# Designs tried in a protein design chat: VH-VL binders against Uncharacterized protein y4jR. Part 5

Target 1, 151 residues: Uncharacterized protein y4jR, of Sinorhizobium fredii (p55518)
Amino acid sequence: MKTLIVEDNPKKRASLVEYYSSEFPSDDLEVTSALISGLRVARDTKPEFIILDMTLPNYSPDENKGSRIELMPFAGREFVMRVNRMSIKTKVIIVSMFETFGVAPRLITLNSLDAELRDRYPNVFVEAVHYSQAQADWKTAIKNARLSLDR
Below, E stands for the ipSAE of ESMFold2; O stands for the ipSAE of OpenDDE; V2 stands for 0.75 times the mean of E and O plus 0.25 times the DockQ between their complexes.

## First folded at step 1 (VH-VL)

Design r02 (framework fv_romlusevimab)
Fold by ESMFold2-Fast, scan of step 1:
Order: C-alpha cells, then sequence, then structure tokens
Structure r02 (fold): chain C 151 residues (1-151), chain A 121 residues (1-121), chain B 108 residues (1-108)
C-alpha cells in the first residue's frame, strides 16, 4: 500500500512517520511538507491513504522561494477538494495540532471542518482528529482508518 | 546556499572498490531525498536509485542491485555510493542530486559536480 | 518498464524556436521535468512539473505536457543554449525515475 503524509511541522512529522512505520512496516510511506508538492505527489502516485495536516505552506522550503513561504490555514480543506476531483481511489484523514483556524470573525473549528468535509467529500474523506503529544487518540484514528482499507 | 560537493575522481583497477561521497550544505539534509545518477562516456543520464535521508532506506533501480550500496552519515550531512568488484563497464561520471519536495517523484533541483570513476584497462 | 522517447538531435538557427519532444504513454498524466547539460558540466533543472521555471532560468524556456507528448520549447535560441536536454518522469508503477535518452540541441 502506498501512504502519503503531508505535514510541515518537523516534530509532528517525525512522530507520524515513526508511528506509521512501526505499525505498518510493509506499507510504502511517502512524506511531503507542502500543499503543491502534496497534490502533485497524490496525482502522480495515486496513494491509497493520505494523512494530512490542515495548515500547510504552499511550497516546500526552496532557496529560490524561501522569501515567499507562507502558511495557509485551510490548505488541508483545499487538498481534500482537489484530491476528490482527481477521481483516484484514496482515503484522507486530517491530523491537526490546532482545534481552530483562521482569524475572527472567520474562525473555524476542527469539528466544523470535520463535519463539512464528511458531508461534501464522503468518498475520500474519513475524519479530522486532534494531534496531541500526550494522547493516543490520533494513533487510534490512523490505525482504524488504515485497517478499513485492507478488505 | 544549497550546495552538493562530491569527492574527487577515482582511478581503480578491476575488482577494486570505490566510495563516492556527496556532502550537502545549506539546507536540512533529512528533508530531501538523495538520488544517484550515472552517465557513461558519451551516454545519457541513468537513474541508479535513491536513499530516503529521513529513514535511511535505499531503493535501487534494476541493474544496480548487488554491487552498489547507498548509505548516509546524517551527522555530517553526507550521502555515499559504494561500488564493489569494479568492472570496466562501471567507468562513468556519478552524480548525486537532491530530490525536491522531500522523498520521491519531485525534480532534482541541485546536483553535485560529478565524480569520474575510471576502471583502468 | 516505462519508456521515454526523445529525438537524438534537433538543429535550429539562432533566434528561432527549438522544440524538443518527450514521448510516453499517457505522459500527460505524469509530472515531467527537464534538464540541460552542457559538455563537462552537471545537469541543470530548467523546467519542472511540466511548465514551472526555476528562478534564474530565462523566460525563453517553457514546457507543456498533454496526452502522449511533453515538449520543451526554447524561443529566441542563443548559441549558449547548445546542450543535451533530458526529460524525466516518476513511474509510480515501478517506483522508479525514468530519463529520456536525451536530445542534442545544435545551434547552426
Amino acid sequence: as target 1 above (151 residues)
Amino acid sequence: QVQLVQSGSELKKPGASVKVSCKASGYTFTSYAMNWVRQAPGQGLEWMGWINTYTGNPTYAQGFTGRFVFSLDTSVSTASLQISSLKAEDTAVYYCARGLYKFWSGPFDYWGQGTTVTVSS
Amino acid sequence: SYVLTQPPSVSVAPGKTARITCGGNNIGSKSVHWYQQKPGQAPVLVIYYDSDRPSGIPERFSGSNSGNTATLTISGVEAGDEADYYCQVWDSSSDHYVFGGGTKLTVL
């Protein structure tokens, strides 16, 4: 199975990779840190499972584009929408350190994003869960989503 | 400034081993894949494989299994290619190249200067 | 194994437009990258993800990718553009990068 992780935070990314690699050692795991690179990888490699952050930069760090690196608070929502339009056989789970996104009065919660994405993209979106260093809820969510794909 | 600096040219006899190094600087070493590309005299570019700098896991293209070994020393941001039991047909320029956007499928945005390996007649 | 086909050579007069093709089955569904290699030098990325230009690459260089053919286009060709040009894709089926055979661009 090909699984793609799209995560820009190095420590959270390391935790996700370490957990996934130990739990599913036979899977092919790929990692990227930006919206555009993640979408291109998804289009080219058709991963069956995607673990995605909600807040991502448009581009990976690049010497020529370093001054233009900027975090997009709703990049994960954009990612799910675009992947759905690719018509590939994949499932997406969002794992976020943040429970709120944007700035007042356009503040949106992780729970409301979860409900929106389940409603709009039921064929590709599984769920959005909160990431906490201290809790294992995100590990259980990833494991359950991945195991549901084994058939 | 991103830079990949490779070790100097090598002249070896058949049956010997060679180790080509590629030292990276100017970026986070483990955030990008390292690819190896060979170019025999007068020939085109030939992808040999890559190594995931985060996990240390190598992937070899068909034809580069057995005698070829990719390795890392992350403490000094260096990737290495070892070729054992050298043959005349291994004579080539060997390049390391950084894979953009982490570990796969992206372009090779920075290349080492190349290391010429000549297996003497 | 996935195969990329390039013409071995293309000749063009100074100031004219050169077009270098890269053929592959359904290549339009893949990401194509292009490299320029001058004699004695390492390759240089000139176009990536079909049509994007790295900073420092002149606007004369452009790319397209559709159906079974990707194309590198160099307008207003200069003598300094003489080089070998290679296309490249990632083949997800084999989990391998594939290079085309290269095209030698001669400016006459």
Scores: ipSAE 0.006, ipTM 0.543, lowest interface PAE 11.1, mean pLDDT 84

Design r03 (framework fv_romlusevimab)
Fold by ESMFold2-Fast, scan of step 1:
Structure r03 (fold): chain C 151 residues (1-151), chain A 121 residues (1-121), chain B 108 residues (1-108)
Amino acid sequence: as target 1 above (151 residues)
Amino acid sequence: QVQLVQSGSELKKPGASVKVSCKASGYTFTDYAMNWVRQAPGQGLEWMGWINTNTGNPTYAQGFTGRFVFSLDTSVSTASLQISSLKAEDTAVYYCAREYWDSSGYEFDYWGQGTTVTVSS
Amino acid sequence: SYVLTQPPSVSVAPGKTARITCGGNNIGSESVHWYQQKPGQAPVLVIYDDSDRPSGIPERFSGSNSGNTATLTISGVEAGDEADYYCQVWDSSSDHVVFGGGTKLTVL
């Protein structure tokens, strides 16, 4: 299986990679750190499973041609929408360190975002879960989503 | 090389159903989304929705839910549009169009020749 | 719903420059595509991503997009350019494709 991880935080990215590689060692894993690079890899390699963050920069530092890099709080939502429009068969799970996104008064909770994406993109989006080093909920969510693709 | 060939014109009575087909050739069918666009007599282009050619999942624009169904037969590289319970207001030319995606947008680079559907008593 | 506004008609003399506008809220932040449709024919893509030309489209066709207006410019207009022209964007907020109402270009 081909799997793509889109995560800009180096520590969280390393944790996701370590867990996934240990649990599914036979999968081909590609890792990117920005919205646009993630979308290009998804289009070009057509991964069957995607693990992504909600808040991402549009471009990685390597892709930034002198422009300031800004975090996009709803990049993960845009990623799901764009991947749904690509002609690929994939499932997406969002793993976020944050429980709220955006700035007041347009704050959206992780739970409301999860409900929205499940309703709008049921054939692409699996779920959004909170990332915490103290809890294993995100590991269980990733494992269950990935195993559902084996049937 | 890339071609989209649509089925022939249809003349139907109100309440009937019609199925318009769009056969693709010259590229890998499942690598590009297929869109449907209609044009009523003397009117502009109206986007109806699209279908993911790899998964078969359709997305409909406002006003095109219920009576309109997008489907695929990937074994023959064909996308189809079915309209049930036809009304006079469904009279239009229906186009299929291939969507090209990149980081900048979603343009329709190739179009079928169009299928005229006329609904009259 | 996102709305694109085009003038219903534009008239131009042969050899002159035609400009067809496409108005939309913050359209300069979107990618605008342009289609040419001749009577009884399917639309043909003439400009994509604001200003790029598909292979086979003459250099006389150009595009721009900034602020609230995108523009299709046809220089040295020929009789064969007479057609309806449509602008199109993908509205990311609704995941919907939107067409302008179309502009009939008459070459007199």
Scores: ipSAE 0.026, ipTM 0.639, lowest interface PAE 6.9, mean pLDDT 86

Design r05 (framework fv_romlusevimab)
Fold by ESMFold2-Fast, scan of step 1:
Structure r05 (fold): chain C 151 residues (1-151), chain A 121 residues (1-121), chain B 108 residues (1-108)
Amino acid sequence: as target 1 above (151 residues)
Amino acid sequence: QVQLVQSGSELKKPGASVKVSCKASGYTFTSYAMNWVRQAPGQGLEWMGWINTNTGNPTYAQGFTGRFVFSLDTSVSTASLQISSLKAEDTAVYYCARVGWFPRSYYFDYWGQGTTVTVSS
Amino acid sequence: SYVLTQPPSVSVAPGKTARITCGGNNIGSKYVHWYQQKPGQAPVLVIYYDSDRPSGIPERFSGSNSGNTATLTISGVEAGDEADYYCQVWDSSSDHPVFGGGTKLTVL
């Protein structure tokens, strides 16, 4: 299986990669850290599984070194919509450190984003879960989503 | 010890086809994407594209679509470049070079010795 | 498309310091890699990520990158350093490498 991780936070990215590689060592794993590079990899390699952050920069720090990167709070939502338009056979799970996005009065919760994306993109979107180093809920969510692709 | 060993020089007529091979050793073949870079006589380095050694999927740079085909034989850790309908402007040294795939690196740490392809009419 | 500009040639006396530049719009925001190509040979990576040296590359090779110019510096130049030198970045928007045109280093 081809799996793509799109995650800009180095510590969270390392945790996701370590977990995924140990749990699914035979999968072909690609890792990116920005919206644009993530979308390009998805288009070019057509991964069957995507683990995605909600808040991403347009370009990765590795590619845009030396400057402060502005984060896009709804980049994950944009990613899911654009991947859905690609009509590729893939499933996306969002793993986020934040439970709220944006600023009042347009504040959106992770739970409301989860409901919205499951309703709008049921063929590609699986769920959105909260990331916490102290809890294993995100590991269980990733494992269950990935195993559902094995039939 | 990492090595990329390429096939020998080729002299071809216009319209013929040629296949250049690049045999990798000393590392895990699927951990690195294989890139192709050409250099025309007296000119600089020109990136042609790469092939994902895990999936076999090629990506071609602008100007290298159609006549150019990247392929793999993973059983012998070999990447190949085939050029069909050869033209005089295809005369160049063709290099294979590796780039890390997981995590992605953005530089070419090892290169093949190069294969000279001469197309004369 | 992103473009890297190098001087076509640089001359230096033996034992002196050679400086080879690589110009690009806001190149200091990108990582620059450098390759050495001796006549009839394949390129060899000599500097990666602006200033890191691969195993086996002498300490006299160093790199810097800021603003619009990256520089490869070779101190105590030896006759064996005569070669073409290429800078390279990875363009994130197109997801492909961009090479400079190359600089021929001549040791006098």
Scores: ipSAE 0.000, ipTM 0.495, lowest interface PAE 16.7, mean pLDDT 85

Design r06 (framework fv_romlusevimab)
Fold by ESMFold2-Fast, scan of step 1:
Structure r06 (fold): chain C 151 residues (1-151), chain A 121 residues (1-121), chain B 108 residues (1-108)
Amino acid sequence: as target 1 above (151 residues)
Amino acid sequence: QVQLVQSGSELKKPGASVKVSCKASGYTFTSYAMNWVRQAPGQGLEWMGWINTNTGNPTYAQGFTGRFVFSLDTSVSTASLQISSLKAEDTAVYYCARGPFYRSLGWFDPWGQGTTVTVSS
Amino acid sequence: SYVLTQPPSVSVAPGKTARITCGGNNIGSKSVHWYQQKPGQAPVLVIYYDSDRPSGIPERFSGSNSGNTATLTISGVEAGDEADYYCQVWDSSSYHVVFGGGTKLTVL
């Protein structure tokens, strides 16, 4: 299995990589930290499984072509849409540190984004889950999504 | 100071085996892929493949399957290339080179200094 | 198999501008990286992502990439620029890193 992780936070990325490598040691794992590099790798390698953050920069510090780093709160949504249009055989799970997006008094929840993406991209999108270092819910979600691809 | 230091030159007879090592320092070893590139005398650069430093999984380019094995020892930040059943055509300088995991972007920096492997009777 | 074509050699007078080309079908859709290799030494990255310079590379090195041709440009050429230069891309169809054949730059 070819799996792609797109995650810009170094600590969260390390946790995702450590867990995935331990649980699925025979998989081919690629890791990126930005929207544009993630999309390029997806087109290039056609991974069967993608673990994705909702909030990503367009370019990582290492890939910065003279532009400043700007975080895009809904980059994960854009990623899912673009991957769906590539018509590759893949499944995407979103693992987010944030449960709400936008500004008070009008906030968009992770649950509402999850419902939207499942409705609009059912062939590609699996689910969106909250990442907490103290809880193992995201590990269970990743494992269940990945194992469903073996069936 | 990011650097890759390779083992010394090797002179081998046909049919022997050789192991070239590449020790990384100055960065987190498992944050980058390790690539292997060969250069025969008077020839250009030839990509042999890469190894995923997180999973240990190697990927070999066409023509480098079977006799070539990429491996890691993460505890000492070292990648290794083993060539079995050496042939005269394996005579070359072998380089390790650090690359990003995002393959479509694939630049190499830094490079090891190179290990000359000479296969002669 | 994707192929990158470079001229085998380019000659330039000191202080003039050298242009080294890298030809490939629709190469403008790919990211091109360039390496300098001096005799007995490992390659050194001089340009990545078509036109970006790594830290420590002089501003007289620049790159471009469009259509079927990528170009490495070295302005104000110095004797120390004599080397072999290689272009590189990733070919997604073959899952392979592809190098050009190399260009020997001679400063006369």
Scores: ipSAE 0.000, ipTM 0.538, lowest interface PAE 12.4, mean pLDDT 85

Design r07 (framework fv_romlusevimab; at its last look DockQ between E and O 0.04; V2 from the best seeds 0.00; counts 0 for: pae O 8.8 > 2, placed apart)
Fold by OpenDDE, look of step 2:
Structure r07 (fold): chain C 151 residues (1-151), chain A 120 residues (1-120), chain B 108 residues (1-108)
Amino acid sequence: as target 1 above (151 residues)
Amino acid sequence: QVQLVQSGSELKKPGASVKVSCKASGYTFTSYAMNWVRQAPGQGLEWMGWINTNTGDPTYAQGFTGRFVFSLDTSVSTASLQISSLKAEDTAVYYCARSGYEYWDAFDIWGQGTTVTVSS
Amino acid sequence: SYVLTQPPSVSVAPGKTARITCGGNNIGSYSVHWYQQKPGQAPVLVIYDDSDRPSGIPERFSGSNSGNTATLTISGVEAGDEADYYCQVWDSSSDYVVFGGGTKLTVL
């Protein structure tokens, strides 16, 4: 199975890659570190499974786009939206360690985000899970999501 | 242009209070966390804590509890640091700095700093 | 508490390469950021996530991190590079941001 990981933090990225490669060594894994590059890879390679962070830079430092590199706090949300528009057979899981977000009085929690994305993009979105270095809940979520694709 | 602009220098007596403001512009204020960093004269950078710009929840580092209060005025995209019962050792430059909501995110934008001098 | 150790000072001749180290227990497992601070100015992010450069930072600045040491490398050092440099991490154990003690880079 072709899998894409989109993660800008090298340590978190390494953790995701290490775990996923260990659990699914036969999968074809590609890794990017920015929103736009991730979307391009998704478009061009049509991965069946995507693991991405919520907060991503728009471009990677090595990308010469002539545009300013900006951190996008809700890049993952945008990613899901755009991937949904691509009409590719894929499933997306968001793995991120972030706080509540939004504008008062309407704040969005991770659970609220999860519910929203499930409602808006049921064809591509699986779930959003919290990432912690100390807890393995995200591992279980990724594994379950991946295995569900074999059914 | 993305920037943080802080209030001007303060001269206070021991026991007084001071409030340092940090106004954000050029970006969505509530999309980034705000950190506070202290730098005593001739000393290094010291992380004081951060405030969630969405919820207003502050987190204080050890040594910065009690007399230090983080607050927000989201209507004007401003974060504030209040120090009460000022001491001579509070003399320092205080910086606000934004970061993402990932804990490991760097401080990519800094205010110009606010000098607070506490003297009898 | 987690501690980052930097040499207090580093001296380098113009055009040469400066290396500023940041030591920490298993720092290689952390994302290390570097800041440049010139006298009377606010810190400026020069390296983030061990080795990435923000827009506007010259390619002369590079970073690495492995084992117990992170390193900021400045090639072709210029007079304008004279500043204090700070490494920084987020420590998951304490949930605190930790800065190194800073290194004063002098260009001879």
Scores: ipSAE 0.013, ipTM 0.597, lowest interface PAE 8.8, mean pLDDT 91
Fold by ESMFold2-Fast, scan of step 1:
Order: C-alpha cells, then sequence, then structure tokens
Structure r07 (fold): chain C 151 residues (1-151), chain A 120 residues (1-120), chain B 108 residues (1-108)
C-alpha cells in the first residue's frame, strides 16, 4: 500500500511517521510538509491512504526558498477537495492539533469541518480527529481507517 | 493519441430531450475527471459541472440542476450529458473537457464541441 | 459567487507584446489557468497554475498572478495569436470552476 503523510510540524510529523511505520511496516510511506508538495505527490503516486494536517503552508521551506511562507488554516479542506477532483482511489484522514480554524466571524470547528467533508466527499474523506500528545485517539483513528481499506 | 470525440450536432424542438456523448481515448478514463462547459452563441465559457469518472458521482454548478444529467459508461470510456425539457436558452455549443492529476483543475484536453440548437 | 473580470478586447501590432488581465478579489491566492479559443474551435490550454506552460506552447506565452490581478503576456505577437482568451480558477469556497468573460485579441 502507498500511504502519504502531509504534515508541517516536525514533532507531530515524527510522531505520525514513528507510529505508522511501526504499525504498518510493509507500506510504502511518503512524507511531505506542504499543500502543493502533498498534492503533487498524490497526483504522481496516487496513494491509497493519506494522513493530512488541516493547517499547512502552501510550500515547504525547501520548495519555497525566497518566497513567503504562510500557514493556511483551511489547507486540509483544500487538499481533500482537490484530491476528489483527481478521481484517484484514495481515502483521507485529517489529524489536527487545533479544534478551531480561521478568524471571527468565520470560525470553523474541527467537528463542523468533519461533518462538511463527510457530507461533500464521502468517497474520499474518512474523518477528522484531534491530535494530542497525551491521548491515543488519533492512533486508533488512523489504524481503523487504514484497516478498512480493501486490498 | 489522447483525445475526446463528441457526438454530432442536434436540432431539437422545445420540450424535447437530447443526449450528447463524449468518447475518450488514449488514456486511462477513470484517472481524470470529466467536466462539461457550455458556450451560448457569442458568449463566454460557462462551467456546468463535473463527474468523478472513478465513482460516477456528478457535481452540478448553480443553474444546472434538474434538467441536466451527467452519466458514464466506463466500459466504452464515454461520458454523456442529457438535457431534458429543452428550452431556447439551451442553444449552445457543449464541450466535454478532462481535468485532474496532470494539470490539477485545468482543462488540458477538450472535445471538439457539440452544437445543440433549440428552435420552434 | 466569485467573479473574474477581463477587458472585452485588446489590440496589438505584430511583433509587439500583448497583456491580457484577469481581475479577481485576492486572485493571487488562486491558481489561474488561461485558454486560447479560435473561431469555431475548442479552447486550448496555454498557461496553467499561474505561469506554467503545457507541452507545445511557445515560450512567448507567459503568466503571472499577484494581489488582485493575473496577467497573460504574449511577446512577439503573431497573426496566429488572434483569438479569444479566457482565464479560469477553481473557487475552493464554492467548489466551482469560474471563467472570466473572455478577451478578444486582435492583431494589426
Amino acid sequence: as target 1 above (151 residues)
Amino acid sequence: QVQLVQSGSELKKPGASVKVSCKASGYTFTSYAMNWVRQAPGQGLEWMGWINTNTGDPTYAQGFTGRFVFSLDTSVSTASLQISSLKAEDTAVYYCARSGYEYWDAFDIWGQGTTVTVSS
Amino acid sequence: SYVLTQPPSVSVAPGKTARITCGGNNIGSYSVHWYQQKPGQAPVLVIYDDSDRPSGIPERFSGSNSGNTATLTISGVEAGDEADYYCQVWDSSSDYVVFGGGTKLTVL
């Protein structure tokens, strides 16, 4: 199985990679840290499973040398929408440290984002879960999503 | 040879229905989304919606719900647009265009267009 | 709904540079694609993702996108470039594709 992780926070990325590699050691794992690089890898390799952050920069530092680096609070939503338009066979799970996105008066919660994406992209989107160093809920969500894929 | 070939022109009366087909060749049909774009005489390009060729799920733009139906026959790599209860305002050239992984949401390959004329 | 604004016409002499603009609120945050349409023909993609050229499109076609304006630039204009040009974005808020109204480029 090909799996893609898109995560810009080094510590959270390391935790995701460590967990996934130990749990599914035979999977081909690709890791990126930005919206555009993640979409490019999804396009080129067509991963069957994608673990995605909600808030991402458009470009990683190595891609964006000399350009502005700005975090996009709804990048994960954008990613799901674009992957859906690629018509590839994939499932996406969002794992986020934040429970609220954007600025007043247009604040969106992780729960409302989850409901929106399940409704609009049921063939691609699995769920959005909260990441906490203290809790293992995100590990269970990733494992259940991965094991639900038909191979 | 990547191409999209559409069915021939149609002349219809108001209230009739029409089905425009778009046959793909030279690529894996289910790897690209299929879009429909309309152009009324002397007017610009108007996006009607798209269909996910892997799942068969259509998405319609505002104004194209109800009378317009996108469908697929993946066994022959063909997408179709059906318009029911035709009105004079439906007179236009209808294009299919692929989008997807190679050029993102840009339309890199277009059908030649199908002219639908609705007159009484 | 998101709106893209193009001038209806632009005239240019052969060999000179044509610039066709596409205005949109904060369009610099979108990926802009450009199409060329000659009479009686289907559109042809000439620029995608703001500034990239598909295979087969000559180097004299270039694009830029910043702030509220995207621009298609055609240097060394040839008679064969006479056509309608359309800009296009995908609006993530609506999940809809939006086209500009088109610009007729005349060469003479």
Scores: ipSAE 0.035, ipTM 0.660, lowest interface PAE 6.5, mean pLDDT 87
Fold by ESMFold2, look of step 2:
Structure r07 (fold): chain C 151 residues (1-151), chain A 120 residues (1-120), chain B 108 residues (1-108)
Amino acid sequence: as target 1 above (151 residues)
Amino acid sequence: QVQLVQSGSELKKPGASVKVSCKASGYTFTSYAMNWVRQAPGQGLEWMGWINTNTGDPTYAQGFTGRFVFSLDTSVSTASLQISSLKAEDTAVYYCARSGYEYWDAFDIWGQGTTVTVSS
Amino acid sequence: SYVLTQPPSVSVAPGKTARITCGGNNIGSYSVHWYQQKPGQAPVLVIYDDSDRPSGIPERFSGSNSGNTATLTISGVEAGDEADYYCQVWDSSSDYVVFGGGTKLTVL
């Protein structure tokens, strides 16, 4: 199975990679750290499974974009929307350190984003889950999503 | 050579049906979304929706959810638009156009268009 | 429903610069694409992602996008540039494609 992880936080990325590689050692795993580089890899390699952060920079530091780099709170939503339009066969799970997004009084919760994405992109999006070092719920969600892809 | 070739012009009576075909060549058909765009005489471009060429799942723009049906035959790299219960207002040129992330979902390749004329 | 507004027509003398605008609320946050359509022909992509040219489009075609206005600029306008020009975005809130109403460029 070809799997892509898109995650900019080094510690969280290491945790995701360690867990996934331990559980699914035969899978072909690629890792990237920004919205645009993640979309490019998805287009070029057509991964069957994508583990995705909600908040990402648009570009990685190595892409020589300087002041154009910005942290995008809803990058995961944009990623799902664009992958849906790529006409590829993939499943996306979002794993987020944050449970709320935006600025008061217009805050949106991870649960509301999860419901929105399930409604709008049911063929691509699986679910959004909270990442915590103390709780294993995200590990279970990743495992269940990956196993659901078995034929 | 990447191209989309559409079926020929159609003259139909109100209440009939029509099927417009769009045959792709020169690229991997299932790697790009296929869109349908309508242009009534003397008017602008109107997006009708798209179909995922890998899964076959269509999305229809508002106002195109009833009598308009997108379909595929991937064995011959062909997308089709069927319009049922034709009305005079369906008189238009219908384009297929592919999109993909290489151009930020712009429509980089268009079919030549199929004129559908509905006349009583 | 997101709306893109274009002037119905723009006139320019040969050899001069044409500017065709596409107005939309916060359009600067969108990737704006531009199409040229000559009479009886299919549209042709001339600018994508605000300012990038597809292969085969001459560099006298350029684009910009900021705030509430995207602009297609054609320098050194030739008679062969007479056409209708459309701007287009993907509206993330509706997940729909939106076209502007079109602008007829006339070369006097």
Scores: ipSAE 0.021, ipTM 0.643, lowest interface PAE 8.0, mean pLDDT 89
ESMFold2 (binder alone), look of step 2: mean pLDDT 94; pTM 0.959

Design r08 (framework fv_romlusevimab)
Fold by ESMFold2-Fast, scan of step 1:
Structure r08 (fold): chain C 151 residues (1-151), chain A 122 residues (1-122), chain B 108 residues (1-108)
Amino acid sequence: as target 1 above (151 residues)
Amino acid sequence: QVQLVQSGSELKKPGASVKVSCKASGYTFTNYAMNWVRQAPGQGLEWMGWINTNTGNPTYAQGFTGRFVFSLDTSVSTASLQISSLKAEDTAVYYCARLYSGYDWPHAFDIWGQGTTVTVSS
Amino acid sequence: SYVLTQPPSVSVAPGKTARITCGGNNIGSKSVHWYQQKPGQAPVLVIYYDSDRPSGIPERFSGSNSGNTATLTISGVEAGDEADYYCQVWDSSSDHWVFGGGTKLTVL
């Protein structure tokens, strides 16, 4: 299986990579850190599973040929929408350190994001879960989502 | 070009007030938090606090409460630091620095202002 | 209050490798950023999140972070690398940024 991780925080990225590689050592894992690079890799390699952060920069420092990088607080939502348009055979799970996104009046919660994405993109979106170094809920969610692809 | 441009040097007497400005250009001001860092003569970097450019909410490090005030004017993409009741020990170079990430998560300080020297002497 | 400890100075001959350490209790559980400051200039980010390089920073700059020590490594040192180097972490227990005291790198 081809799996893609899109995560800009290097500590969380390392934790996700360590867990995934240990649990599914035979999978081909690719890792990227920005919205645009993630979408490019998804289009070009067509991964069957994608582990995605909600808040991502538009370009990584290595990709940004200009002097400006912007964080996209709803990049995960944008990513799911664009992947759905590609008609790629894939499943996406969002793993977020935050339980709220944006600012009032456009504040959304992780739970409301999860409900929205399940409703709008049922063919590609699995769920959104909270990441905590102290808790293993995100590991269970990733494992369950990945194993569901084997049946 | 992404830049943070600070106001010019200041020479003040003890008890006076000073306001240091930091004008951002080349990026969306409210997508990046602004930090303030002090460096006394011959000393290291000392974090003073930050201000959330989207909400305007300031956070001060211990030792920088009371006399120090962070503020914003988002209409001109400017963050400001005001120091009241100046003391000789406030003599330092004051830097503003942008967080690589937005207000939701602190990354690294990728862009810095050139620094503003504040000298407090009789 | 979290404290980062750096040696006040490190000397290295041109072309050799300089190693600048940053000590902190369980610093390996934190993300370390490194800044270079030349006299009269503002600091410049050279390493972020332990080991990542910003665009424009030469590959000879690298970083590591494990246990109680983070290290900035500069291979093939050039005269232009003379500067003060500062490590920095976010201390989640106090919600504050912490800088090390700085290390003055002298190249022969």
Scores: ipSAE 0.005, ipTM 0.523, lowest interface PAE 12.2, mean pLDDT 84

Design r10 (framework fv_romlusevimab)
Fold by ESMFold2-Fast, scan of step 1:
Structure r10 (fold): chain C 151 residues (1-151), chain A 123 residues (1-123), chain B 108 residues (1-108)
Amino acid sequence: as target 1 above (151 residues)
Amino acid sequence: QVQLVQSGSELKKPGASVKVSCKASGYTFTSYAMNWVRQAPGQGLEWMGWINTNTGNPTYAQGFTGRFVFSLDTSVSTASLQISSLKAEDTAVYYCAREGLYDFWSEGYFDYWGQGTTVTVSS
Amino acid sequence: SYVLTQPPSVSVAPGKTARITCGGNNIGSKSVHWYQQKPGQAPVLVIYEDSDRPSGIPERFSGSNSGNTATLTISGVEAGDEADYYCQVWDSSSDHYVFGGGTKLTVL
């Protein structure tokens, strides 16, 4: 199986790589750290499984009323949309350090993002999960998603 | 106060190339996607595609691959459309339009438009 | 390939109500946006998400969307409302924006 990891945080990337390589040592693993390079690798190599990060806006809400609107260009969501348009057979899981996006009163949670991506892109999107070194949820989610591809 | 100001009209011969610019002001440029829309003489609006202003990643509609290139210069808050190997059928008004969303799951809408750039291709 | 159908023209007397339709298969399941374009000018968003108005758009502009037809309603029509009106949706199956063919509203 070809698997692609797209993750820009060095510590989280190292944890993802260590876990995946240990659990699925026979898989062909490619790692990138940016949206554009990730999309290029996905297009060129057509991985069957993709583990993806979601990028948050790099400015405060005070600077612009449209900080919530920026969720549209989130790297993870844009990646899923793009991959859905490609003629490739792949499944994507999002592993995010953040559980909320935007500001009150219109907060969007990782759970609501998960539900909508499942609804809009059911052929490519598996789920979005929270990353925490203290919890094993993300490991279980990655393992379950990857094993589902063996069926 | 949002403004999108486009470059001036162009008259070109078939086979030439043209670059249409769209300069944004009054908001954080990289926070909103920029769309391109074409309108041929006497015709309706036709969506050409979208560019992510944060990542630089362009997406083209089916009919607008190859000869059409979307690009950005974030240092001057400008999005550009380049058309190569111009054909008479490219004669149109080209608009840039900012894509707004009232929340993450809303389907996008074009809340602000540039004034349009007329590109005329004739022998 | 999703298609939106609008009547090419609608005529209305001043002070009356104009209704411009946008037909599409199961369009009620989509969010419809409406743009006004006056001669020689860029389009202006007048309705988004079926029925919401941007700041600066008069209350007499309203929208609805159900079944196979979305409707832009302009009550108390004024001469200044004379324009071409375009409906728009995002087609999730193609990941493509689709515009209707446009409706020319004449106020006579």
Scores: ipSAE 0.000, ipTM 0.500, lowest interface PAE 15.3, mean pLDDT 82

